# Designs tried in a protein design chat: VH-VL binders against Active breakpoint cluster region-related protein (ABR). Part 13

Target 1, 199 residues: Active breakpoint cluster region-related protein (ABR), of Bos taurus (Bovine) (a6qns3r647to845)
Amino acid sequence: VKISVVTKRERSKVPYIVRQCVEEVEKRGIEEVGIYRISGVATDIQALKAVFDANNKDILLMLSDMDINAIAGTLKLYFRELPEPLLTDRLYPAFMEGIALSDPAAKENCMMHLLRSLPDPNLITFLFLLEHLKRVAEKEPVNKMSLHNLATVFGPTLLRPSEVESKAHLTSAADIWSHDVMAQVQVLLYYLQHPPISF
Key: E = the ipSAE of ESMFold2; O = the ipSAE of OpenDDE; V2 = 0.75 times the mean of E and O plus 0.25 times the DockQ between their complexes.

## First folded at step 4 (VH-VL)

Design s55 (from rc6 with heavy chain Y33W; framework fv_ramucirumab)
Fold by ESMFold2-Fast, scan of step 4:
Structure s55 (fold): chain C 199 residues (1-199), chain A 124 residues (1-124), chain B 107 residues (1-107)
Amino acid sequence: as target 1 above (199 residues)
Amino acid sequence: EVQLVQSGGGLVKPGGSLRLSCAASGFTFSDYWMNWVRQAPGKGLEWVSYISYSGSYTYYADSVKGRFTISRDNAKNSLYLQMNSLRAEDTAVYYCAREDYYGSGSYYDAFDIWGQGTMVTVSS
Amino acid sequence: DIQMTQSPSSVSASIGDRVTITCRASQSISSYLNWYQQKPGKAPKLLIYAASSLQSGVPSRFSGSGSGTYFTLTISSLQAEDFAVYFCQQSYSTPYTFGGGTKVDIK
């Protein structure tokens, strides 16, 4: 279900699954080595996601008792499984072009314009996530997760092409995916290193 | 100096309309969510409405839904509340208030800057 | 909607007294609770945000605590300028809701 539909239904600015998972990670997962990198148990992740989907009153109890890597994994899976990526299908080509710009001023201008072109629920959810990831990275000496590590984990979940781009000269799918993934990581890393202070 | 200066208001008969204005200065208006909060004479605070950065997202208290419209003009650094089909129970001092954005390091949406208030009286 | 219940509705106190005001949410709001002070004829002023964070420029005698459904605002040593009405407010979900207010009166 689209983020805009979820936030309207929940009467929230950010989906509750995003807000609650983030709060729990910040509460007891901020110093967990490899947070977001280490996989949670798949059955725990699916169980937690089902509870959020059902709007179950047990959600807060499950959050406090569940393995923190499963909670982190649930947040990651939520973004990955969105019908449309958080940063949108429409803007994907523009993000790829913008991040490839060599002139720093042109890149800044383009990247900030693209961010401001997002629908409000996507923008607010993304800003909420950026602040969270910055707080996680501040504990890098303990958790060993740098801004680059976090961009590597989340980049491909927030940015992915809506349709497979088929090139006439395609040599292998792996080559195309590898190139796109690097750019997706760089887009998220850019915003983590250049926080959108004003828009 | 960060401030919100309000105007509009006054006495109106039931069924009438009024438009309140709130002018922002000293900060980048387009970075902030904005709110309207009201207070009936001798009573507590009641949240009325909010509007997102771009104006794409608005929410209303059930008591005003369908009658009030919140809007903003970021080029003019101004917030508005169009009040239609006014009722006696809408009589209150109306405040505009600035809400923190999620990127500010605070995601608790506190109202840190308030306008001085505008009195709206709905009476025959 | 989330209901916020504030107690007491009024308290009479003397300068130097410790004053505690409580606020209860009808459901868990995590730390999404703010406290405001309102003096007669004036707009409210933010005192505490995120349940326990002191707003810049607010005297250290003000403090907030709590999470989930139960919150307190404490004034450690009441001063003359503190005689006002105090409101709690949740920003966890829309509609945002305020407590009924607590009037701190001179004894």
Scores: ipSAE 0.258, ipTM 0.728, lowest interface PAE 5.2, mean pLDDT 87

Design s57 (from rc6 with heavy chain Y59D; framework fv_ramucirumab)
Fold by ESMFold2-Fast, scan of step 4:
Structure s57 (fold): chain C 199 residues (1-199), chain A 124 residues (1-124), chain B 107 residues (1-107)
Amino acid sequence: as target 1 above (199 residues)
Amino acid sequence: EVQLVQSGGGLVKPGGSLRLSCAASGFTFSDYYMNWVRQAPGKGLEWVSYISYSGSYTDYADSVKGRFTISRDNAKNSLYLQMNSLRAEDTAVYYCAREDYYGSGSYYDAFDIWGQGTMVTVSS
Amino acid sequence: DIQMTQSPSSVSASIGDRVTITCRASQSISSYLNWYQQKPGKAPKLLIYAASSLQSGVPSRFSGSGSGTYFTLTISSLQAEDFAVYFCQQSYSTPYTFGGGTKVDIK
């Protein structure tokens, strides 16, 4: 279900599943070694997601009882399974072109305009996620998760290329995979390192 | 100076309409969700409505739903509250207020900047 | 809707006193709780956000604590300018809701 539908239904700024998973990770998972990198048990992740889908009011008790890596995995799965990626299909080519710009000023202008072109529910959810990931990275000495590590985990989750678009730019499957994944990581890393500017 | 300046209040009869304005300066208006909060004479604070960055999403307190409309004009750095079918119980000072900018490292939606308030009196 | 119950409704105190105000949410709101100060004829002013974070420019004698459903605002040594009404507010979900307010009066 689209983020805009979920947030309107829930009367929330950010989807309840996103906010609750983030809150729980910050409460008891922020010092977990490899948080977001180490996988939770797949059946636990699916079970937790089903609880969110079926009865969102009863989830707080369930969250307290779950393994933290399963909660982190549920957040990743939620973004991965969105019908449209958080940063949208429409803007994907523009993000790829923007991040490839050599001139730092042109890149900043382009990347900031793209961010502000997101639908409001996507933008606020993305800004919420960025601040959460920065807080996780603040504990890098203990959790071993740098901004780059988090961008590597979440980048491909938040951006997906169309198959046609990817093939148009590269000559081999291996080059397509390498280039697209690196670009997806770089887009997220850019926003983590360069907070949105005011105009 | 970061500031919100309000206008548009007054005395109106029950069933009447008023439009409140809130002019923003000193910050990038489009980076903020904006709110209206009211306070009846001698009473506490009641949240009325909020509006998202572009205005694509709005929400209202049940007491005003269907009668009040929040809107914004980002090109003019202005926030509005259109109040229709006014009732005596809508009599209050109305404040506009700015929420946290999530890009600034906070996502707790505190109201850090408030307008000076505009008195709305609904009476025959 | 999340209901915010604030206590006491009023307190009489002297300069130098420690004043504590409590706020209870009808359900867990994590740290999405803010405290405001309001003086007669003025708009509210943000004191504390995220339950315990002091707003820039606010004196250090103000502090907030709590998470989930139980929160407190403490003024460690009351000053003349602190006689005002104080409100808690949850920003966890809409409709945003305020506590009933606590009037801090001179003894």
Scores: ipSAE 0.705, ipTM 0.849, lowest interface PAE 1.3, mean pLDDT 88

Design s59 (framework fv_izeltabart)
Fold by ESMFold2-Fast, scan of step 4:
Structure s59 (fold): chain C 199 residues (1-199), chain A 124 residues (1-124), chain B 111 residues (1-111)
Amino acid sequence: as target 1 above (199 residues)
Amino acid sequence: EVQLVESGGGLVKPGGSLRLSCAASGFTFSDYYMHWVRQAPGKGLEWVGEISYSGSYTNYNEKFKSRFTISLDNSKNTLYLQMGSLRAEDTAVYYCAREDYYGSGSYYDAFDIWGQGTTVTVSS
Amino acid sequence: DIVMTQSPDSLAVSLGERATISCKASQSVDYSGDSYMNWYQQKPGQPPKLLIYAASNLESGIPARFSGSGSGTDFTLTISSLEPEDFATYYCQQSYSTPYTFGQGTKLEIK
C-alpha cells in the first residue's frame, strides 16, 4: 500500500509500523551487535508484518517478546516492499547525479533541494529514519554499526531505479549495477553525515 | 454550519486558462486533505487531484498532471485549481470536496463535505 | 487504475420496496481489516452526498434505511424501504489508492 495512503489512514506523519519498530529497536536493540546487519528469522518477520497488516493492536506484547533482529528485519522489509521506494522512482536519476558532483557546495545545494522535492509523507518518514539511524550509530562502540554500515544496509532499500522494460538483450549489466549500489549507499551516507536541520 | 463554496467558473475558449476558487466556512483547510472532483454534463464523477493540509503535498490523476495545479492559501482559507490548455472535454461542473476525518484518528478518504460546484464550459 | 463497475445501470422500484445496488472493484480495496469503499447519493443539480464510508459505516445524518455491506472486491448498497427522496443516482467510490475512482452510477427511478 502506498506510504501516503498509510499515513492518512493512521492520522500520523510516519507509518505506525515504522514508528513501533523504531521505538522497540531504540528501547532494547541499540546495543545489539550487528543490529540491522544480522538477519532475523524470516518466519518471525513475516508473522510480525502480518500482525501490523491485520491492524491488531496487541502489537506491543508481540514486540516486547520477539527477537530484536526480527523487529529490525521487519522495518527493512517494510521499506523494501513499498510499491515505490521511499526516496521515489522519479527522483532516482537526480540523486545519482547529485551525489556524483565534485563541488561540495553544488552537491549540498542539489542534495538538499532533492530532499525538499519529496512528497510530505516520504520526507517526514525519511527524516524520522535518519534520526533513528544516527542514534543507532552513536552506540557504535557496543553495536559495531557505523554510519557507513547503516548506509550500506538501508541505502539500496530506500533507493532503486525504476523497472526497466527491455525489448532487447542486456549486456555488461553487472558493471552498471555495481556503480549504482555504491552511489545508493553514498546518498544515504551523505544525509546521515549532513543532517537536514533547516526544514 | 460547515460549507464549501466554489467560484471562478465560466466560458473559456479551447487552449485557454481558468482559475477556480473554493472557500471554506465552519472549518479550516489546515485540518484536512482537500480534493477536486469534476462531472461532465450527464456523466459520472472523476477525481482530479488532492492537496495536503499544509499545502506542500499534491497528487493528481495522470490525465491532469501536466495541465492543472492545485494550491492552498491557508491565510485566506482558500483552495485553488489552476487549469491550463483547456479542451472541450474539460467542460464539467467542478466540485471541491473535503476528505473525512473521524475522532478515532482514522481517515477513510471518503468525501464528507462537497461544495455546490462551479461550471466550466470550454467552447468556441 | 482500479476500475469500479456498478450494476444495474438503472433500477425502477416502487415506494416502500427494497432496492439493492452492486459495485465491483477490479482488485481488492481492503487494508488492515477495513474496506476502502464509499457510497454517494446525487440528485439533479446538487453535489454528491456521502451515505456510507468504509463499506458499512453510516454517515452521520443519513437515515437508517441505508446500509452497506461487502469486502474485497464485491460491495452492496441497500435501501430497505424506499422513500420519495431516495430517487437519485448512486455512486460507489474506492479510496484504497489514487487515482480515486468512481463507479459509472446507478439511477434509481420510480416505477
Scores: ipSAE 0.000, ipTM 0.463, lowest interface PAE 16.0, mean pLDDT 83

Design s60 (framework fv_izeltabart)
Fold by ESMFold2-Fast, scan of step 4:
Structure s60 (fold): chain C 199 residues (1-199), chain A 123 residues (1-123), chain B 111 residues (1-111)
Amino acid sequence: as target 1 above (199 residues)
Amino acid sequence: EVQLVESGGGLVKPGGSLRLSCAASGFTFSDYYMHWVRQAPGKGLEWVGEISYSGSYTNYNEKFKSRFTISLDNSKNTLYLQMGSLRAEDTAVYYCAREDYYGSGSYYGMDVWGQGTTVTVSS
Amino acid sequence: DIVMTQSPDSLAVSLGERATISCKASQSVDYSGDSYMNWYQQKPGQPPKLLIYAASNLESGIPARFSGSGSGTDFTLTISSLEPEDFATYYCQQSYSTPYTFGQGTKLEIK
């Protein structure tokens, strides 16, 4: 279900699943070595996401008892499985062009303009995620997750090319994947290193 | 105190245009979805449309989508309804309303309403 | 569009008596365990006032004699013991999907 539909139906600025997973990771996962990098059990992740989809009142008990890497994995899966990536299909080409700019001032202007062009639910959820990831990276000495490591994990989940665009003029799927993944990582890393006007 | 004040209503001829304003005070305007709701004389409430807290997202009752535009200016804490191609059946009191914010970032119902501004479309 | 139908159109009740107003949605307004259904009170010359949100939650500042119940498509507003200030028109409203729609209104009159 589209993020705009979810946030409007929930009458919230950020999806409930995003808020609860982030809160739980910050409570007991912030010092977990490899948080977000280490995979949780796939069946646990799918089960937790299904319970969130059902809006079961027992969700808080499940969150407290579940492996923290499964909770972190549920957040990643949620963004990965959105019908449209958080940073949108519409803006994907512009993000790729913007991150490639060599002039620092033009790059900053472009990247900030693109952020402001996001729909409200996408923008607020993205800013919420950026603040969370920065808090995780503050504990890098313990959890071993740098800003670059977090950008590597989340970049490809937050922006992806459409299938038509990705195959347009490149030679192979592997070439397309490796080229685009590096740029996707760099886009998220840019915002983590150059915080937008809001957190 | 938290309040909304509408203005801009009046008498207008069929085919004319009119812009309504809704001035917000006593709360953080940019944290709330805002709505326009109208009520024809002696009739019930009819939802016109909504706008998100940044102004990036609007939804309309299809009845009004081609003729009416909702916008806002967060720097002025003001909501607008631009009405075009007005018809006699657009005669109504127009209310602006705030969608309630509940603790966790959730919104439920329209908790604050203005007093309304009257639009009369007549030859 | 979701059609909201209220019953009755008007109701005459004596002071101190219980009043119940029904609202039926043409399709379910439930999502993720919540019912996106609200109740408003309107007096002549005044804007609507929110009474109940999400089917059963009492809005801040509203007297406890007001209560809401129901889920899915069938909802009820109850006033347990009528006071003089309760004579007004009451509207239900779904906020499940756009366009958000109101019932036709129920006028509560003194007997």
Scores: ipSAE 0.006, ipTM 0.481, lowest interface PAE 14.6, mean pLDDT 84

Design s62 (framework fv_pabinafusp)
Fold by ESMFold2-Fast, scan of step 4:
Structure s62 (fold): chain C 199 residues (1-199), chain A 124 residues (1-124), chain B 112 residues (1-112)
Amino acid sequence: as target 1 above (199 residues)
Amino acid sequence: EVQLVQSGAEVKKPGESLKISCKGSGYSFTDYWLGWVRQMPGKGLEWMGDIYPGDSYTTYSEKFKVQVTISADKSISTAYLQWSSLKASDTAMYYCAREDYYGSGSYYDYFDYWGQGTLVTVSS
Amino acid sequence: DIVMTQTPLSLSVTPGQPASISCRSSQSLLHSDGKTYLHWYLQKPGQSPQLLIYEVSNRFSGVPDRFSGSGSGTDFTLKISRVEAEDVGVYYCMQSIQLPYTFGQGTKVEIK
């Protein structure tokens, strides 16, 4: 379901599942070693997602009782399963080109312009996620999760090439995957290191 | 130019079915929610429900949830309001209106453009 | 449901004089996102409603600057600095913070 439809249903600019998972992680998972890196039990993640999808009143009860890594995994799964990646199919080639720029000033100008080009629900949800990930990284001495670790976890989740674009490329699968995955990580890391403070 | 054009006035008897329409033009029909508002003769405005034409997801006021059905056909940029069995108390002007939002975020919040209205008269 | 109450229910105004309409909500219209979901509409005789002001104080495209909105929380005001003949009609406030959207009962503005 498109993010704009979800936020309208829920009377919120950020999807309920994103807000609730983030709140629970910040409440009792902020000092969990390897938070977002450690896998939650797959059946727990699927069960929790199904409860969110059903808009079931049992959500709050399950959230307080569930393993925190399953809650973290549910947030990751939500972004991965969006019909269109959070940072969009349309802007994907531009993000890849922008992050590859060698001139620091041109890179900054391009990367900030791309954020301003996002649809509002995507931008607001992304900014919400960035602030959350920065708070997680502030506890790195305890949770062992650096900005780079979080970018590695979430980058490929928020940025994915469309199937059409992947088929259009005339390179080996290994070259495509190696280049794209590292670039996806670098895009998210860039925004975590250079927060968009003028938005 | 954004325009919402509604179907013409209807005169019906109690128990009859009715389906009225609202056709959008001048914008991307599937990108905006479309709401229905009732105004009984000499009375104020009352929100009935709305639809997101992209996937036909609907929301309703509890008062109208059982009384009417809202639907849309995105291939012809048209939304519908339907009654299975009309009552005399359904006599009213019915407006469709497009929902928009302001600033950052996707929270739809006000009606920017309105249709001209469809007068429905239900009498014996 | 959020109840919207307008005062007065009717106003008779001499052309060129100011007019003020109040709208009160049964609960706060301030969202956690910092925005307040209150809007004003005008319905001229025989016409569809038209948007005047959205989110408390923002004038819609083409709306004259003699119209202004203000307020916060549960208490809102629509002001017309100098009423003109074309301003005759019924004014409605609406909240959209919570479904169902609800309107005030309307304030009828007439020229003396």
Scores: ipSAE 0.006, ipTM 0.533, lowest interface PAE 10.5, mean pLDDT 86

Design s63 (framework fv_polzastobart)
Fold by ESMFold2-Fast, scan of step 4:
Structure s63 (fold): chain C 199 residues (1-199), chain A 125 residues (1-125), chain B 107 residues (1-107)
Amino acid sequence: as target 1 above (199 residues)
Amino acid sequence: QITLKESGPTLVKPTQTLTLTCTFSGFSLSTSGVGVSWIRQPPGKALEWLASIYWDDDKYNNPSLKSRLTVTKDTSKNQVVLTMTNMDPVDTATYYCAREDYYGSGSYYDYFDYWGQGTLVTVSS
Amino acid sequence: DIQMTQSPSSLSTSVGDRVTITCRASQSISSYLAWYQQKPGKAPKLLIYAASSLQSGVASRFSGSGSGTDFTFTISSLQPEDVATYFCQQSYSTPYTFGQGTKLEIK
């Protein structure tokens, strides 16, 4: 289901699943070594996502009892399975072009303009996620997760090329994957290092 | 420079429909990141948010009022209109319109930065 | 719905005193919290947004702090013109909700 449909249905700026998983990670997982990098148990992740999808009243009880890495994994799975990536298919080529700019001022102008071009539910959810990831990275001495580590985990989750765009750029599947992942990481890392508080 | 003013009837009978107009100046509802919201306050009570309408024509209504609310805008007139059906004495309140700064002026946090003076609507027979 | 609870409901103190008002959300609202001042017969006036940001034109004696569920509003040195009711408000999720208000009076 599209993120705009979810936020409208829930009468919320940010999807309930995103808000609850973030809240639980910040309560119990902010000092967990390798949070977001360490995989939760796949069956736990699927069970929790199913409970959220069913809009079940037992969600809060389940969240308090579940392994924190499964909750972190549920958040990652939610973004990965969105029908369109959070940062959108439409803007993907522009993000790739913008991040490649050499002049810092032109890069900042382009990258900030791209955020303003996002639909409101996508922009608000992305800004919410950026603040969360910055709070996680503040505990790097304990959790061992730097801004670069978090960008590596979430970058490919939040932006993906269309099938046509990937094939047009590189000639092999392995080359396509490697190139795209590095660029996606750099886009998210840029926003983590240059927070868009001027909106 | 930014101003908002509420207008409409000050006395409404039970079961009637209330229509309030917010006329504003100093900003446009065609500008990204702005909205206009309706908030009411019964005498001596807390503030209650009723509805919001945004630059992109997105609308949110308080679910506790069960679809009694309709909010519309006329950007050419700088007006936002609230319609509330089936008025009851418990709806007696001062009704405010306010500008919502969504992320227009250097913040991605939303808040009500400018308010109209309010209009007291009394519901009685 | 997110419930906002303010403490105290009323407060009476002296000019020059430090005043502290707290606001608790029933769930985490990050920093999506604003503080408003309302004088009798007047519309509310925005003082603080994003939990800790001072609105342009507002006196520096007003400040806010907190994140998540617990928030604090402080007047560092109370002035006579600060007599008013103060409200917190969350904008994290609709319906937007307000605290019940704190009436501030001078002895």
Scores: ipSAE 0.006, ipTM 0.486, lowest interface PAE 13.4, mean pLDDT 84

## First folded at step 5 (VH-VL; framework fv_ramucirumab)

Design t1 (from s49 with heavy chain S56D; at its last look DockQ between E and O 0.06; V2 from the best seeds 0.00; counts 0 for: pae E 16.1 > 2, placed apart)
Fold by ESMFold2, look of step 5:
Order: structure tokens, then C-alpha cells, then sequence
Structure t1 (fold): chain C 199 residues (1-199), chain A 124 residues (1-124), chain B 107 residues (1-107)
């Protein structure tokens, strides 16, 4: 299920499953304590994903009646199960190198260039998700979800090493893996704290 | 008429280069990921590479990584495979293939349209 | 990489026979499994996608089943035009990989 094929067929900028889950969370999940952190019921998540996969006409009824944590879980599962991570395998090493830059001006130039290097479906969907997560974090006094909490949930989901990269790091050392996870979180946190300008 | 028409095959010595071409017609070429798949004589199928609709993202099988380059020109409705440092084991029929999300009611990737194939022979 | 093991490698059958071909993945691929038919000198033709969904224009005597690691292609009543080589292919993760093929020959 490649994201570019989905966006073409739907004649939309962002996959329907992403748009509908985000819209429902914004309608009735913005004030939910622990939104995205708390797990929804697994059978509800799988059922909702199956209804989206089938493009069933009951999607909107199911969304309106379903527990909001299951809807949040469906969104997380969608990104986790993409054949390739949203930020791509090709750019993974560059994101990891860019976030490690110490000079703030060089880092900003590199990180924004990397974003512009994404395929359009990936970029537009990522920006859509970023804006949503920023709105969730604006309600932190109520929902208890900081930018850092959201980056921890989504960072490793959106930016993952390829199977080849993973095997190489596992062979080397476990401390390399912990640094990669920290960097994955920092990449997403960077964009949440330094919102991209319009493209 | 939806079709993929291939050209550019032939006989090459080990270490040589060839460029394969695949011309698309009858559909909006820029809407699709494209792949190359090869079949050695008397053998099964091996996926070689794919390229995103814009051309910005590519992926390669380990057997060809660093030697082959997939590219596309959406203005010319054309897909290319540049093959360098050719080896005897690269001898195969090469197919271009359209990756289709269209499978009715499906979100599963499949190769629904194939070119006719072109033979590449690497031999001294 | 996900290895796809197909069996049998060949089968001899008569027109009207039921033919069953199996495909086993080295790890779970959910339902991301496609089946192709290839006749001599021709490119492969898509038959089944998503393990069990019939491609448009393919006769209903072809059916697919399975999920996870074990999949089956069935031809319910073999016809003269069905003598070919059949391949399974996983589209769960790159590199996409094919089974070794099953040749269906006339008995």
C-alpha cells in the first residue's frame, strides 16, 4: 500500500485514513488526557483499519461511535505499517546526520533541504501530521501531551532504519540503537519546535 | 491502448554498459511507480528496482546496487535502466512493469502491466 | 529478505483437473501475496492480488487463499490455455521477491 498510490487514487493531498483520523481527534480528542500515549482496544483498531481498507460506506458511523484512543491508535498503526517509513529509507542517514549538526544555521539549512527532498505525497502528509501534532501540544495543560511526548510516540514510527541499517547497528552495539532512537525522536521534535515554512 | 514498449537490449562483454528503455502509452505515466524485473534463461523472476512517480525515490535489489541506475522522464513517458559493470549473471530478459494500486478493492501492490521484455546477454 | 518457497516445481495434469499450487513465505506477509501466469516467450500476467482477489478479466476458475505464511492458488477445472508457469510474489516489503515457479504441463 504505497502512500503515492493511495493519494493518486483518492485524488487527495493526504490519505483518507489519515485525514479522517486526524479530523476526529481534533473534534473530540484534543482534550483527551494522554491522547496518542494511551492505547486503544486492539480489536477496535484492526476493525477500523479493515473498514478503511475496504472503503466501506460505514466508515463515518464507525468513526463517530468509536473510542477516540482507538482512532488515535489506528492513525499510529497506519504509519507503522507503511511499506516504507513516511520520511523514507533513502533519506534516513541524512536525517540522522543533519540532526547531529552543532551549528544552528547549518542544521536549519540541512533539515529544511531534507524536507524538500521528500516525495510530494510524503511531504504533504508529513506537514499535515505536523500541524495536527502542534495543535495537540497547544492543549497540553488539558491533555498532558507535550511536544516531546508526541515526538516520542511518532518519531520512531515515521523515521526508521531500513532492514539493512537495522542489521548493521544490531551487530555493532546496543548503545548505537539507543542513540538512533534518541535521534529519531529529536528529528521530529526539531520540526515540531521549528515549524517548516510553507512550500 | 495501454502498453509498455521496450528497447535497448543486446550483447555486451563483461564490465560493459547498456541502457534499457521503456516507453509508456495509453495511461498517465507520471501517476505510477515503475519497476524492472528480470528473468535469467530457464530461471524464475527477480525484482531489480523501482522508482517513485516523481523519480525522487529509488530502491535496488542487492545484486545490482551500485551498478544499475533506474531513472524516468515523465515529460517523455519513458523509464530507463542504466546498467554498468555488467557481469555474466546479469544475463536475462528484462521487463519493465507498472506497479498498480488499481487492483479492484485492494491496497496491495502488484505488477499489472508488463513490457514485452528485452534480452541482455553478457558474454565474452 | 523474505524467501518465497513454491511447490510443486511441476505438475502434469489433464484438461478438467483441479490443480493446487502452494507458496510459503519465510515470515508473515499478511495478505500481500500476488500470483502471476507466464506462457512461453511472454511476459507474466497478473492473476490474483491480495492473496485472494481476482484480477479483472481473469477467469473465475482461478482462486487464491491464505494469509500469513501459507498461500494456495487453485485452478478448479484446468483448460487448454492454462498450461503455463505460475509464480507467487510478495509485496509486503522490499526487495519484492518471487517464488521459484510451478510448471503446469499436459499429462
Amino acid sequence: as target 1 above (199 residues)
Amino acid sequence: EVQLVQSGGGLVKPGGSLRLSCAASGFTFSDYYMSWVRQAPGKGLEWVSYISYSGDYTYYADSVKGRFTISRDNAKNSLYLQMNSLRAEDTAVYYCAREDYYGSGSYYDAFDIWGQGTMVTVSS
Amino acid sequence: DIQMTQSPSSVSASIGDRVTITCRASQSISSYLNWYQQKPGKAPKLLIYAASSLQSGVPSRFSGSGSGTYFTLTISSLQAEDFAVYFCQQSYSTPYTFGGGTKVDIK
Scores: ipSAE 0.000, ipTM 0.445, lowest interface PAE 16.1, mean pLDDT 85
Fold by OpenDDE, look of step 5:
Structure t1 (fold): chain C 199 residues (1-199), chain A 124 residues (1-124), chain B 107 residues (1-107)
Amino acid sequence: as target 1 above (199 residues)
Amino acid sequence: EVQLVQSGGGLVKPGGSLRLSCAASGFTFSDYYMSWVRQAPGKGLEWVSYISYSGDYTYYADSVKGRFTISRDNAKNSLYLQMNSLRAEDTAVYYCAREDYYGSGSYYDAFDIWGQGTMVTVSS
Amino acid sequence: DIQMTQSPSSVSASIGDRVTITCRASQSISSYLNWYQQKPGKAPKLLIYAASSLQSGVPSRFSGSGSGTYFTLTISSLQAEDFAVYFCQQSYSTPYTFGGGTKVDIK
């Protein structure tokens, strides 16, 4: 289900699953070594995701007893399974171009414009996530997760091409897939290192 | 005045090639994505391709992928469409169009400026 | 790809009539919908962007509404210069796609 549908249904600017996972990580996982980098148990992640999908009333109880890496994994899985990536596939080429700009002023203008070009639910959720990741990175001395590490974990998940574009990249000799992944990471890192936009 | 002036086109045999041009004036050309849209005689509109600000990124409709190439020269304020391996079904009026964005918070794209169109006829 | 279904394909109307054209998307496109007017031998002209925003210079008798998968273009009081073909277009994702068009003819 698209994030815009979820937020409308829940009458919330940020999906419930995102809010709850973030809250739990910040509650008891923010100082966990390798948080978001270390994979949780797949079965636990799937079980938790299923409970969220079913809107089960026992979600909070389950969260309290769940391994923190499974919760972190659930958050990543949520974004990965979105039918449209959080930063939208429409804007994917523009993000790739924006991050590659050599002029700092031009890059800033472009990247901020693109951020504002996101649908409201996407933008608000993205900003919510950014702030969370920044807080996680503040604990780098303990959890060993830098902004770069977090960008590496989330970048390719949040910013993805459409299926058509993805296939095109795979088939095109001119496109270096590794370069694309690096750019995806750099986009997220850029927003992690720069102040949020004003509306 | 903001405008797009097109040139090129004409009659070509199947398998032939044509190159369309679109000259922009009255605005900062490099600040906009540009697209080509075509319209077969008596038919609707079909998006063909777009190109990013610097030209580094392009996208094509499946119907023209591998045959058409969109490009731009920002120094010359010009947009191009190289059409190779032309087919009868490529027969259409081709329009260049500027993609502008609107709104606050969420920015929505639309084709706000159009060229006058160029007829391309592919026939034996 | 997102399919845009426009209806009706044609409508006959008189000066002063209220004309409504609908556009449906095969999936939600939020408000990323534009409306264009095209007269014979001319390029399309942008009328409405973002589903409901009137383009500068366009008469107020034109209005757009809708979100998600259902959209409408309304001409409150048809004028002589409004006889043309109208197209909806989604800008939600590539490839951009247009509706089939609606021809507004004189009754």
Scores: ipSAE 0.006, ipTM 0.553, lowest interface PAE 10.8, mean pLDDT 90
ESMFold2 (binder alone), look of step 5: mean pLDDT 91; pTM 0.940

